# Ledger of designs, part 86: miniprotein binders against Mucin-6 (MUC6)

Target 1, 185 residues: Mucin-6 (MUC6), of Homo sapiens (Human) (q6w4x9r395to579)
Amino acid sequence: GHCSLEGGSFVTTFDARPYRFHGTCTYILLQSPQLPEDGALMAVYDKSGVSHSETSLVAVVYLSRQDKIVISQDEVVTNNGEAKWLPYKTRNITVFRQTSTHLQMATSFGLELVVQLRPIFQAYVTVGPQFRGQTRGLCGNFNGDTTDDFTTSMGIAEGTASLFVDSWRAGNCPAALERETDPCS
Key: E = the ipSAE of ESMFold2; O = the ipSAE of OpenDDE; V2 = 0.75 times the mean of E and O plus 0.25 times the DockQ between their complexes.

## First folded at step 18 (miniprotein)

Design fn1 (from pn12 with K26E G28L I30V S31P; at its last look DockQ between E and O 0.76; V2 from the best seeds 0.74)
Fold by OpenDDE base, look of step 18:
Structure fn1 (fold): chain B 185 residues (1-185), chain A 83 residues (1-83)
Amino acid sequence: as target 1 above (185 residues)
Amino acid sequence: SDIEERLEREIEMLEKRLEELEERAEKLGVPEDVKKLIEEARELVERAKEALEEGDLFTAAVLLIRAWLKLRKAARLLAEEEE
């Protein structure tokens, strides 16, 4: 399964459903029992301009009971709150520079993350087949059915992205605005 | 717990950084956007403290990360103004 966060406000789910939203919160991208220690992958969005439609991805976060990894445009921060030199290694996670503009987080449990730092901060999430039908969050449920990708944190399938996205907020933030468009447009 | 203690340390660190940035901002008369970031960060830290008191460690951690990011941005913008 491949999930992408591109263009500042575009998301493509594991089931390849594209949608767009404008939010300035932290959102859960991926939760799954396949992630050890109650792990979750999250995306941090912020306002990038003056209008409500000017939002952008500013960081990707992996958080579990044992690990905290924050990948931002400028640096990687871990459990101690300090920037680390790459490569950074834990028991199950390695963060390293893939190219001059790309970072990669590799794991032993079937999660891969590639982050493009420049010119646009973008993220690409890959999960193994063991995650099929066992994922939740903005990346969808990875069950091969795009029609139920907008399943809220409460297990309700929504027809539009607005309530879906808002349900996956990790904190009290303003509500997101939706506009379903092709991420490639 | 170990997590709780770590979060408490992070709060202390961020509060210290907040004070430093606020002082610098006041001295330089920085743009409103920098001040806003600092204020937002402070609010997030306070909310994190509340979450921590309620035992919601996950929410606390998330809020602190967002606070940190805002402070980093503020610091960067402030540094540009000092040049």
Scores: ipSAE 0.805, ipTM 0.912, lowest interface PAE 0.5, mean pLDDT 92
Fold by ESMFold2, look of step 18:
Structure fn1 (fold): chain B 185 residues (1-185), chain A 83 residues (1-83)
Amino acid sequence: as target 1 above (185 residues)
Amino acid sequence: SDIEERLEREIEMLEKRLEELEERAEKLGVPEDVKKLIEEARELVERAKEALEEGDLFTAAVLLIRAWLKLRKAARLLAEEEE
């Protein structure tokens, strides 16, 4: 299964459903029982300096009870908060420079992440077939049906991307709709 | 717990980095957008401390990651300003 985060805040789910959103938060991309130690893959979006109404991906984060790996454009940070030289290895995870413009996080548990650092920060998530029907988050549920890919954290299928995306916020950020509906106050 | 101890160390490190950036900004005079980034990062660290005290370790970790990213951006912009 493939999920992508591309410039302009575009997302394509594991079931190939595309959508776009504008928010400045950390979002759950992927949770699954297939990820060890309650692992979660997350994306951090922030306001773009180019357009006041656009947001962009600024980091991809893997976080579990054992591991923290933050990948941003210029550095990789782990549990100690210090930037690491690549390659970086744990028992189950290796982060390495794939090319001059791409990093790869490979794992033993069927998750692969490729991050394009330049010219635009983008991310590509691949999961093995054992994840079928066992994912949740912005990358969808991987059940072969695009009509329910907008399933919220409460298990409700929504018709709009905005309600779906807001339900996957981590770190108690303000809702994107509140920011959009109150531009003058 | 080991996770709680790691988060406490990260908070200490981020507070030190906040203090360093605030001192540099005071000495150099900075654009409002850099000052805003530093303020936002401090607010995120304070919220992370509250989450940690309530035992919400996941939320604390997420808030600290966002704070770090804002401080990194502020530091980069300050370095460019000195050029």
Scores: ipSAE 0.648, ipTM 0.830, lowest interface PAE 1.2, mean pLDDT 83
ESMFold2 (binder alone), look of step 18: mean pLDDT 85; pTM 0.835

Design fn21 (from vn6 with L57E R87K R91L; at its last look DockQ between E and O 0.64; V2 from the best seeds 0.69)
Fold by ESMFold2, look of step 18:
Structure fn21 (fold): chain B 185 residues (1-185), chain A 105 residues (1-105)
Amino acid sequence: as target 1 above (185 residues)
Amino acid sequence: SDIEERLEREIEMLEKRLEELEERAEELLRKAKKGGISEEVRRLLEEAKKLIEEARELVERAKEALEEGDLFTAAVLLIRAWLKLRKAARLLAELLEEAKELAEE
């Protein structure tokens, strides 16, 4: 299955359902019992573009009880918050530079992440067939039916992206507050 | 637990980094005041300082989550703090290079 984060704000689920959203938060892309140690793949969005409410992808994060891997446009960071030279390898995960513009995170548990760093930060999530029907998050449930891909964190299928996306917010996200305005600007 | 100790070490590292970036921002302000401050430099410096403030708030919220035993929330908040600090650090590094060229003695 393939899930993509493109154009800064567009998502296509494992069941090929496209949608767009804006929000300043960290979101759960993928959770599954197939991910070891309570692993989750997450996406971080922040303000972008010319409008006040536009946001775009700024980082992709893999987090489990054993691993923290943060991939942003500029660098890869792990548990101690320092940039790592690639390739970076754990028991189950290898992060390496695929090309001058692409990074890849390969795993032994059927998850693959390819990140395009330039010209636009984009992410491509691939999961093996063992994940079928066993995923949740912004990438959908991978059950072959697009009508229930908007299933919330409480297990409710929604007809629109708004409530679905908001249910997958992580980390006690603040409201989308504007920056405090300098009186001179 | 092991994960709690890792989160505590990350918090300490981020707090030290916050202090370092605040000091760097203050140094930049002093150098800029000596030679005058363009509106663009002032705006970028204020942007960096705002990012540092936002990161400090996120670290404090992560400490609260850790005290409540919500390790996942603490970890996510620290990731967001890190992202803001890295952006602030890059802004300050660029401004510091410009300030060094202006203060060539």
Scores: ipSAE 0.636, ipTM 0.795, lowest interface PAE 1.2, mean pLDDT 82
Fold by OpenDDE base, look of step 18:
Structure fn21 (fold): chain B 185 residues (1-185), chain A 105 residues (1-105)
Amino acid sequence: as target 1 above (185 residues)
Amino acid sequence: SDIEERLEREIEMLEKRLEELEERAEELLRKAKKGGISEEVRRLLEEAKKLIEEARELVERAKEALEEGDLFTAAVLLIRAWLKLRKAARLLAELLEEAKELAEE
C-alpha cells in the first residue's frame, strides 16, 4: 500500500482515495498492530501563510515506546533531541539520504517512508501486504475499498474528509477544512 | 517510567530554550528600535515571538498531559513545540545576520 502527502494539503490513501484538507495539527497517518511497541506514523502540519488555506506539511514523525524520529525539512531528530548525521540506525529503523533532496526511513517491520525535502516538503508511505486491513489513520484502512477510507478514530465511516481528518488529531487545534480534490493533482 | 523521565527532561530542555529565545527576541527588538526597524524586520520578529508563545502553550499542555499520564499526547505536543522553537530560532538567526551585514556597510 502506498499513501502520499503532497502539495501541502493533498492526501492519497493506501486504497488510492485522494482528498484534500487544511489543518494545523499533528495527525495520525498510520496506526497498526503490525507496528512494534505501539508505533504510530504522524504528520505535522502548520500554517504557512495568513489564510486558512495556507497550510503545509512541516514534519513526519515516527513515535513508539522505544523510538522517536522526527523528519523535518532541515534536520532529523531522534530520542535525544539532537540532530543526527545520516545514516541513523536503530535496531529496526534506518534513516538515510536517498538523494540530494530525499530522505528515506527503512524498517524491518514492513514500513517504508520517503520524504522529499525540496522544493516542497512531501511524504510517501509504503506498507507491506501484512498491513492489509489492519491500518487506521489518514492513510486509510488498506482494505481495497475506497468507500470506507474515511473511518474515524471511533470507527465511524464518514462521507466527507473534514470530520474524518479531525478525528485523527493528536492535540487541540482548529478544525480541518475539506477542499475539492483534483485527481490529477 | 523511562518514558516519563525522558519527557520530563525534554520539557526542561524546551523551557530553557524558550527563555533563551525570548531573551534573544527582546534583545533584537531593542537594537532594532535604536537603529530603526524596517517593516520586514518587524514582521519577522513578530512571527518569531508568536512561534515562541505558541511553543510555550504547547509545552504547558504537554505538562498537563504528562500529569494525567497521557505520555503519547505529551510526546506529540513536545515535538510540535520543538518544531516551532526551531523555526523561531532560525528566524532570529537570520535577523541577526542581516543586522550584522547592515552594520558593516
Scores: ipSAE 0.787, ipTM 0.913, lowest interface PAE 0.6, mean pLDDT 91
ESMFold2 (binder alone), look of step 18: mean pLDDT 81; pTM 0.795

Design fn23 (from fn1 with E4L R17L A75S; at its last read DockQ between E and O 0.54; V2 from the best seeds 0.71)
Fold by ESMFold2, last read:
Structure fn23 (fold): chain B 185 residues (1-185), chain A 83 residues (1-83)
Amino acid sequence: as target 1 above (185 residues)
Amino acid sequence: SDILERLEREIEMLEKLLEELEERAEKLGVPEDVKKLIEEARELVERAKEALEEGDLFTAAVLLIRAWLKLRKASRLLAEEEE
């Protein structure tokens, strides 16, 4: 299964359902019982100084009871708050430079993440077949049916991306609505 | 717990960085957007401490990540102003 975050606002789910959103928050991309130690993959969006009140992807995060890996748009990788030189390896996870512009996080549990650092910060999520029907979050439920990919954190299928995205916020942030919270330079 | 100890260490590190950046920003007289980044990061750190007190380790971790990202941006912009 493939899920992508492109162009700062576009998402394509594991079931190939495309949508867009704008928000300033951390969002759950993927949760699954297939991820060890209560793992979750998340995306962080924030206001951009480049465009009118729009938001952009600023980091991709893998969080579990053992690891807190942050891949930031300024090309720094941390685990549990400490910067790491690449390649970086734990028991189940390896983060390495795939090319001059791409980083990869490979795992033993069927999750792979490729992050494009330049020219635009983008992310590509790949999961193995064991994840079929076992995922939740912005990347959808991976059940082969696009009509229920907008399933909220409460298990309700929504007809709009906005309500669906809003339900996957983490860290007690405002709803995905246009806001003038940061003046642009 | 090990997770709690790790988050407490991150809070200490971020608080020291906040103090440094707040002092530099006051001396330099930086643009409002830099000041706002620092202020937002401090708010996020304080909310993370509250989440830890309530035992919500996941929310605390998420808030600290956001604070760290804002401080990285503020630090870069502040370094540009000092040049």
Scores: ipSAE 0.765, ipTM 0.884, lowest interface PAE 0.8, mean pLDDT 86
Fold by OpenDDE base, fold request of step 19:
Formats: sequence, C-alpha cells, structure tokens
Structure fn23 (fold): chain B 185 residues (1-185), chain A 83 residues (1-83)
Amino acid sequence: as target 1 above (185 residues)
Amino acid sequence: SDILERLEREIEMLEKLLEELEERAEKLGVPEDVKKLIEEARELVERAKEALEEGDLFTAAVLLIRAWLKLRKASRLLAEEEE
C-alpha cells in the first residue's frame, strides 16, 4: 500500500483514492495494530500563506510509546525532543538521508516513509501486505475499496473528505476545508 | 511515568526556548510575525500542560511538537532579521 501527501494539500490513500484538504492541524495518517507500541504516523500542516487554501505539510511524525520522531521541513530530525544526527537508528526504526532532497524512515515492522524535502515538502508512506485492511487515518483502510476510505475515527464512512479529515485531527485545531482533487496533482 | 517525565522535561526545554526567543525578538523590535509565532507556541505549551494534568499524554505530545515547530520557525525568521 502506498499513501502520498503531495502538493501541500493533496492526499492519495493506500487504495489510491485521491482527495484534497486544507488544514492547519496535526492529523493521524496511519494507525494500525501492526504498528508496535501504539505507533501512529502523523502529519503536521500549517499555513503557508494568507489565504485558507495556502497550507502545507511542515513535518511528519512517528509517535509511539517509545519514540516521538519528528522530521521537519528544515531537515531536522528529533526523537523525544532531542535532535539526532543521521543516520539515526532506534530499536526498529532507522532514519537516513536517501538523497540530497530525500529522507527515509525505514522500519522493521513493514512501514516505510520517504520524505521529499525540496522543492515541496512531501511524504510517501508504504506499508506491507500485513497492513491490508488494518489501517486507519488519512491514508485510508487499505482494503482495496476506495468507497469506504473516508472512514472517520469513529468508524463512520463519509462521502466527502471534510468530516473524515477533521475526525483525524490531533489536538484542538480549526476544521479542514475540502476541495476537489486536481487532476494535475 | 517515564513518558510523563519526558514530556515534562520537554516542556521545560520549550519554556527556556520561548524565553530566549522572546528576548531576541525584543532586541529586534519584536517583528509581528515572530511575536505571533511565539505567542502561539506559548499557548500550545500551556495547553500541553493542561493535557498532562488531565492524563492525556498523547495530546500533550502532539501539542508540544506543534509548539516546537512554531518556535523553530520563529527562530529562523529572527535569524533572517539579524542578517
């Protein structure tokens, strides 16, 4: 399964359903029982301009009971608040520079993350087949059915992205705005 | 309690950073955008404290990350002003 965060406001789920939103919150991208220690992958968005449509990804976070790994848009990697030099390795996670413009987080539990730093801060999430049908969050449920990807944190299937996205907010943030998918994204 | 202690330490670190950035900003005449970021970060830290008091470690962690990111941005902006 491949999930992507591109163009500052575009998401493509594991089931390849594209959608767009504008938000300035932290959102859960991926939760799964396959992630150890209650792990979750999150995306932090912030305003990048004056208009409501000017939002962008500013960080990707992997949060578990043991780790709080933050990959920021300015290429700083922290774990539990402490800056780390790359390559950085924990028990089952390795963060390293893939290219001059890409960082990668590799794991032993079937999660891979590639972060494109420039020209646009973007993220690409890959999960193994063991995650099929066992994922939740903005990346969807990875069950091969795009029609139910917009399942809220409460288990309600939404027809549009707005309530879906809002349900996966972490912290108290403004509601996200749904936009039509740009075919050129 | 290990997580709690860790988050508390992070709060202390962020509070120190807040103080440092406020001082730097003041020296530069407190640019509005920087001021706003610092204020937002401070609010987030306070909310994180509240979350900790309520036992919501997850929310606290998330809020602290956001606070940190805002302070980082503030720091970058201040650095640009100093050049």
Scores: ipSAE 0.845, ipTM 0.929, lowest interface PAE 0.5, mean pLDDT 94
ESMFold2, look of step 18: ipSAE 0.662; ipTM 0.836
ESMFold2 (binder alone), look of step 18: mean pLDDT 86; pTM 0.849
OpenDDE base, look of step 18: ipSAE 0.803; ipTM 0.911
ESMFold2, fold request of step 19: ipSAE 0.761, 0.585, 0.652; ipTM 0.881, 0.795, 0.829
ESMFold2 (binder alone), fold request of step 19: mean pLDDT 86, 86, 86; pTM 0.848, 0.847, 0.846
OpenDDE base, fold request of step 19: ipSAE 0.761, 0.760; ipTM 0.897, 0.896
ESMFold2, last read: ipSAE 0.620, 0.623; ipTM 0.819, 0.823
ESMFold2 (binder alone), last read: mean pLDDT 86, 86, 86; pTM 0.850, 0.849, 0.852
OpenDDE base, last read: ipSAE 0.769, 0.760, 0.753; ipTM 0.901, 0.898, 0.894

## First folded at step 20 (miniprotein)

Design aa11 (from fe6 with E45A E49A; at its last fold request DockQ between E and O 0.70; V2 from the best seeds 0.81)
Fold by OpenDDE base, fold request of step 24:
Structure aa11 (fold): chain B 185 residues (1-185), chain A 98 residues (1-98)
Amino acid sequence: as target 1 above (185 residues)
Amino acid sequence: SKEEKIRKLVEDAKELLEEARELFEEAKRLAEEGNLEEAERELTAALYALWEAIFKLRLAAYLAGDERLAEELERLAEELLKLIEEVMRLYVEIEREE
């Protein structure tokens, strides 16, 4: 399964459903029982662009009981708040430079992350087949059905991206905004 | 209507593509003149336009309901991805010169 965060504010789920949103918060991209130690992949969005209402991806965070790995747009990689030199390796995670503009986080548990740092901060999430039907978050549920990708953290299927995205907030932050209206909403 | 939404998305995507092409050409000129900073700004702007266009095409494809139309729109999106690659190649080249 492939999930992408591109152009600052565009998301394509594992099931290939496209949507966009604006919100200044940290959101859960991926939760799964397949991630060890209560692991979760999260995305940090902040104000960006010409419009004050526009937001963009500024960091990606992998959080578990043991690690808090942050990859930021300023090319800083930290674990538990400490800056790390690349390549950086933990027990089951390796972060290294792939190209002049790309970093990669490789894992032993079927999660791969590629981050484009410049000129637009973008993230590409790949999960193995063992994750099928066992994912939740902004990347969707990876079950081959696009119509239920907007399932909230409470298990409710939403028709709009804003309510879906808001349900996956990791903290207290403003409500997400959407500019595109779904004809089915 | 759904059809109207699809048409608008496609039209918007085409406009964004044209904008991106203009920005890309300007960036090339600027780079040739040695104005690398301005070139990078134009390239970045081109990329934003292209990604928005790609999104709109993907959304249109998602909404299309007709497989043939969806495939056509996805093919168009793929063409824009190729243009993104070209833009990024120039971007990386400029970075190497700095």
Scores: ipSAE 0.866, ipTM 0.935, lowest interface PAE 0.5, mean pLDDT 94
Fold by ESMFold2, look of step 21:
Structure aa11 (fold): chain B 185 residues (1-185), chain A 98 residues (1-98)
Amino acid sequence: as target 1 above (185 residues)
Amino acid sequence: SKEEKIRKLVEDAKELLEEARELFEEAKRLAEEGNLEEAERELTAALYALWEAIFKLRLAAYLAGDERLAEELERLAEELLKLIEEVMRLYVEIEREE
């Protein structure tokens, strides 16, 4: 299964559902019981500077009870807050430079992450078949059905990306939207 | 209607592709002149336009469903991915010259 974060703000789920969103927050990209130690993959978005409402992917984080691996636009890879030289290896995770512009995180548990660092920060998530039907988050549920890929953290299938994405925020991150209303005339 | 939305998405994608081609040609000219920083900015802008075009084609294909139109739109998106590879090759070459 393949999930991609491309062009700053575009997502394609494991079931090939495309959508776009903007928001300044860390979002849960992938959760699954197949990830050891309560592992989760998270995506960090921040303002891109073109307009006040536009955001772009700036980092990907793998978090478990043992590790917090951060791969970010500044091209410094950290684990648990400590900068690491590449190639970097734990018991079941290896992070290495694939090309001048790409890093790869390979694991023994069926998750692969490729990050394009420049010129646009992009992420490509690949999971093995054991993940089928067992994923949650922005990458969808990997069940072969695109109509329920927008399933929220409360288990509600939504028809719009906005409500779905907001439900997967990791923490209290209000939407970066400003509302202005016209008084009733 | 669904058909109108698909047509609009495809039209938008074609306009973005045209914009990206212009940016790519300008980047090549800038690189030949030695203006590598501006060339990189133009290449980056071309890539953003291409990714947006690809998104619009993928969304149009999704709206078209499993019919032959969806297959055609996906093939068009793959053509734009090939252009992204061309743009990236120049980007990497310019980076190495710096």
Scores: ipSAE 0.839, ipTM 0.928, lowest interface PAE 0.5, mean pLDDT 86
ESMFold2, look of step 20: ipSAE 0.823; ipTM 0.924
ESMFold2 (binder alone), look of step 20: mean pLDDT 84; pTM 0.833
OpenDDE base, look of step 20: ipSAE 0.838; ipTM 0.923
ESMFold2 (binder alone), look of step 21: mean pLDDT 84; pTM 0.826
OpenDDE base, look of step 21: ipSAE 0.844; ipTM 0.924
ESMFold2, fold request of step 24: ipSAE 0.831, 0.824, 0.836; ipTM 0.927, 0.920, 0.926
ESMFold2 (binder alone), fold request of step 24: mean pLDDT 84, 84, 84; pTM 0.827, 0.829, 0.829
OpenDDE base, fold request of step 24: ipSAE 0.866, 0.856; ipTM 0.935, 0.933

Design aa17 (from fe6 with R58K M88R V92I; at its last look DockQ between E and O 0.56; V2 from the best seeds 0.70)
Fold by OpenDDE base, look of step 20:
Structure aa17 (fold): chain B 185 residues (1-185), chain A 98 residues (1-98)
Amino acid sequence: as target 1 above (185 residues)
Amino acid sequence: SKEEKIRKLVEDAKELLEEARELFEEAKRLAEEGNLEEAERELTEALYELWEAIFKLKLAAYLAGDERLAEELERLAEELLKLIEEVRRLYIEIEREE
């Protein structure tokens, strides 16, 4: 499964459903029993500076009971608030520079993350087949059905992205804005 | 209607592509003149517009349901990705000069 966060405000789920939103919060991208130590991948959005109403991805965070890895536009990887030089290795996670503008987080548990740092901060999440039907968050549920990708944290399938995205907030933040609705959902 | 929405998305994407192309050319000119900061701004804007275009195409493909139409739109998106790569390359070159 491939999930992408591109152009600052565009998301494509594991099931290939595209949507957009504008928010200034941290959101859960991926939760799954397949992630060890209660791991979760999160996305941090903030004001983009291009427009007052526009927001963009500014960081990606992997958080578990044992690790906290933050990848931001500053090309700094931090664990528990500490800057680390690359390559950074933990027990089952490796973060390294893939190209001059790309970082990669490789794991032993079937999660891969590629982050483009510049000029637009973008993220690409890949999960193995063992994650099928066992994912939740902004990247969807990876079950081959796009119509239920907007399933909230409470397990309710929404027809629009706004309530869906808001349900996956990881903090106390303003409500997200939605520009595009899917009449087929 | 669904069909009208698809058509609008595709048309919007095409317009964004053309605008992005103009921004890209302007950025090249600015870079050649040594105005690197403004060039970067133009390139960044071009990229945002290109990704919006790609999104609209993806959404159109999603809404279409028809595999043939979807494939056509995906091919169009791939062309945009090529331009994105060109824009990104220039951006990186400018960054190296700063």
Scores: ipSAE 0.701, ipTM 0.871, lowest interface PAE 0.7, mean pLDDT 92
Fold by ESMFold2, look of step 20:
Structure aa17 (fold): chain B 185 residues (1-185), chain A 98 residues (1-98)
Amino acid sequence: as target 1 above (185 residues)
Amino acid sequence: SKEEKIRKLVEDAKELLEEARELFEEAKRLAEEGNLEEAERELTEALYELWEAIFKLKLAAYLAGDERLAEELERLAEELLKLIEEVRRLYIEIEREE
């Protein structure tokens, strides 16, 4: 399954449902029993300073009981608040620079994340087939049915998607972990 | 309603694509003139417009369902992805020259 965060504010779910939202918070992209140590993948959005997208993706966070790996727009990778040289390896996770503009996080548990750093910060989430029907969050439930990816009535209007998105608010902005700047507090 | 929404999405996407192409051509001229920072801004603006256009085409295809129209709209979105890559490559080339 593939889930993408593109163009600052656009999301395509594991079931290929496209939607757009604007918000300034940390949101849960993906939770699943398949992620070890209560793992979750989270996305951080902030105001973008450009007129084309009111808010834009600025960081992606993998959070578990052992790790808090942050990949941010400023191109610094941290784990538990400490900057790391790439390639960065744990037992289950490797983060490395693919190109001047792309980073990749590969794991042994079926999650892969590719981040385009520039010119627009974008994220591409891939999960193995063991995740089918076992995901929740902004990337949807991965059950093969695009009609139930939201918890609210779905339509073309971004406002309908906003209730779904707001329900996945985590309340953190990990890109500024040491300098908390959470507008959702 | 569904057909009207699809038509509007496709029309909007075509307008965004036209604007993005103009931005791309202007960025090339700016780069030739040595105005690299403005060229980068124009390329970034073009990319935002292209991603919005792709989103509108994907949403239109989603609304069309399993119809032949959905397949055509998805193919159009793939063509825009190729243009995104072209714009991105020039951005990277210009950024490297700075």
Scores: ipSAE 0.795, ipTM 0.901, lowest interface PAE 0.7, mean pLDDT 82
ESMFold2 (binder alone), look of step 20: mean pLDDT 81; pTM 0.795

Design aa18 (from fe6 with W51F L59T E85W; at its last look DockQ between E and O 0.79; V2 from the best seeds 0.79)
Fold by ESMFold2, look of step 20:
Structure aa18 (fold): chain B 185 residues (1-185), chain A 98 residues (1-98)
Amino acid sequence: as target 1 above (185 residues)
Amino acid sequence: SKEEKIRKLVEDAKELLEEARELFEEAKRLAEEGNLEEAERELTEALYELFEAIFKLRTAAYLAGDERLAEELERLAEELLKLIWEVMRLYVEIEREE
C-alpha cells in the first residue's frame, strides 16, 4: 500500500483516494497494530508562504513508546531533541540519505517512508500487506474501498475531507473547515 | 456534472503541464546564463504545478473509475512523471554548482 503527501497539501490514501486540505497542525498519518510499541506516523503542516498552497508539509514524525524521529527539511531529530547525522539506526529503524534530496526511513516492521526534502517537502509512505485493513489516519484504512477512507478517529465514516482531517488533529489548531479540502465536492 | 468535473480536471492538468514545460525551459536558459538562484525558483514553481497536475489527474481517475479515459490519463501521467524527473535532475545539477 502506498500513501503520498505531495505538492503542499495533496494526499493520496492507501486505497488511492485523493484529497487536499489546508491546516496548521500535527495530524495522525498512520496508526496500526502492526507498528510496534504503539507506533504512529504523524505529519506536521504549517503556513507555506507560497502561492500554490496556503499550508504545506514541514515535517514527518514517527513516534512510539521507544522512538521519536522527526524529519524536517533542516534536520533529523530524536528522543532527546538532538539533531543527528545520517545514517541513524535503532534496533528496528534505519534513516539514511537515499539521494542528495531524499531521505529514507526503513523499518523491520513493514513500514517504509521516503521524504523528499528539497525543493518541495514531500513524503511517500509504503506499508506491507500485513497492514491491509489495519490502518487508520490521513492515509485511510487500506481495505480496498475508497468510500470509507474518510473514517474519523471516532470510527465514523465521513463524506467530506475536512471533517475527516479535523478528527485526526493532535494539537490545538484551527479547523480545516474554512478551506476546500475535497476536490470531488 | 461529474463528467464536467472530470473534463475540467484533465484540461487543468494539461494546462499545468504546459506551464511547467515553459518554466523548465526558462530555468534552463537562466542556468546557462549563470542565474542559478532564479533557475532554482523556476524549477520549484514547475514542480508545484506538476504535482498539482498529478493531483488533478488522480482525482479525475477516481471520479471516472476504470473506463475508457484510463489510456488518456496514463499517457498524461507518463508525461508528468518524465518532466518531474527532468526538473529534479536539473535542480540537483544546479545545487552541485552552488
Scores: ipSAE 0.764, ipTM 0.889, lowest interface PAE 0.8, mean pLDDT 85
Fold by OpenDDE base, look of step 20:
Structure aa18 (fold): chain B 185 residues (1-185), chain A 98 residues (1-98)
Amino acid sequence: as target 1 above (185 residues)
Amino acid sequence: SKEEKIRKLVEDAKELLEEARELFEEAKRLAEEGNLEEAERELTEALYELFEAIFKLRTAAYLAGDERLAEELERLAEELLKLIWEVMRLYVEIEREE
């Protein structure tokens, strides 16, 4: 499954459902029992500067009981809040520079993350087949059915992205804005 | 109607693509002139336009009831990725010169 966060405000789920939102919060991108140590991938959005989007992705965070990795445009920060030189390697995770503009987080448990640092901060999430039907968050549920991708954290299928996205907030933040309603709602 | 929505999305995507191409060409000229900062700005703008275009096409594909149409729209989106690659290539080249 492939999930993408592009252009500051565009998301494509694992099931290939596209949507857009504007929000200034940290959101759960991916939770799954397949991630060890209660691992979760999160996306941090903030107000954009010179952008077509009101908000834009500014960081991605992998958080588990054992690891905290924050990838932002300027640095990679780990558990103790210290910036690390790349490549950074833990027991199951390796973060390294893929290109001059791209970082990659490789894992031993079937999660791959590619982050474009500049000029647009973007993220691409890949999960193995073992994750099928076992994912939740903004990237959807990876079950081959696009109609239920907007399932909230409470297990309710929403017709629009706004309530769906808001349900996956990881903190106290303003409600997300949906510029365009889902035409299939 | 659904068909009208699809048509609008595709048309929007085409317009964005054309604008992105213009921005890309301008960026090339700027880079050749040594105006690297402005070139980067134009490239960045081109990328935003392209990703919005891709989003429009993917949305159109999602709305398409016909699988063949959906696939074609996805293929078009993939073609835009090629242009994105070219834009990024120039961006990286400019960065190396700085």
Scores: ipSAE 0.807, ipTM 0.908, lowest interface PAE 0.5, mean pLDDT 93
ESMFold2 (binder alone), look of step 20: mean pLDDT 82; pTM 0.797

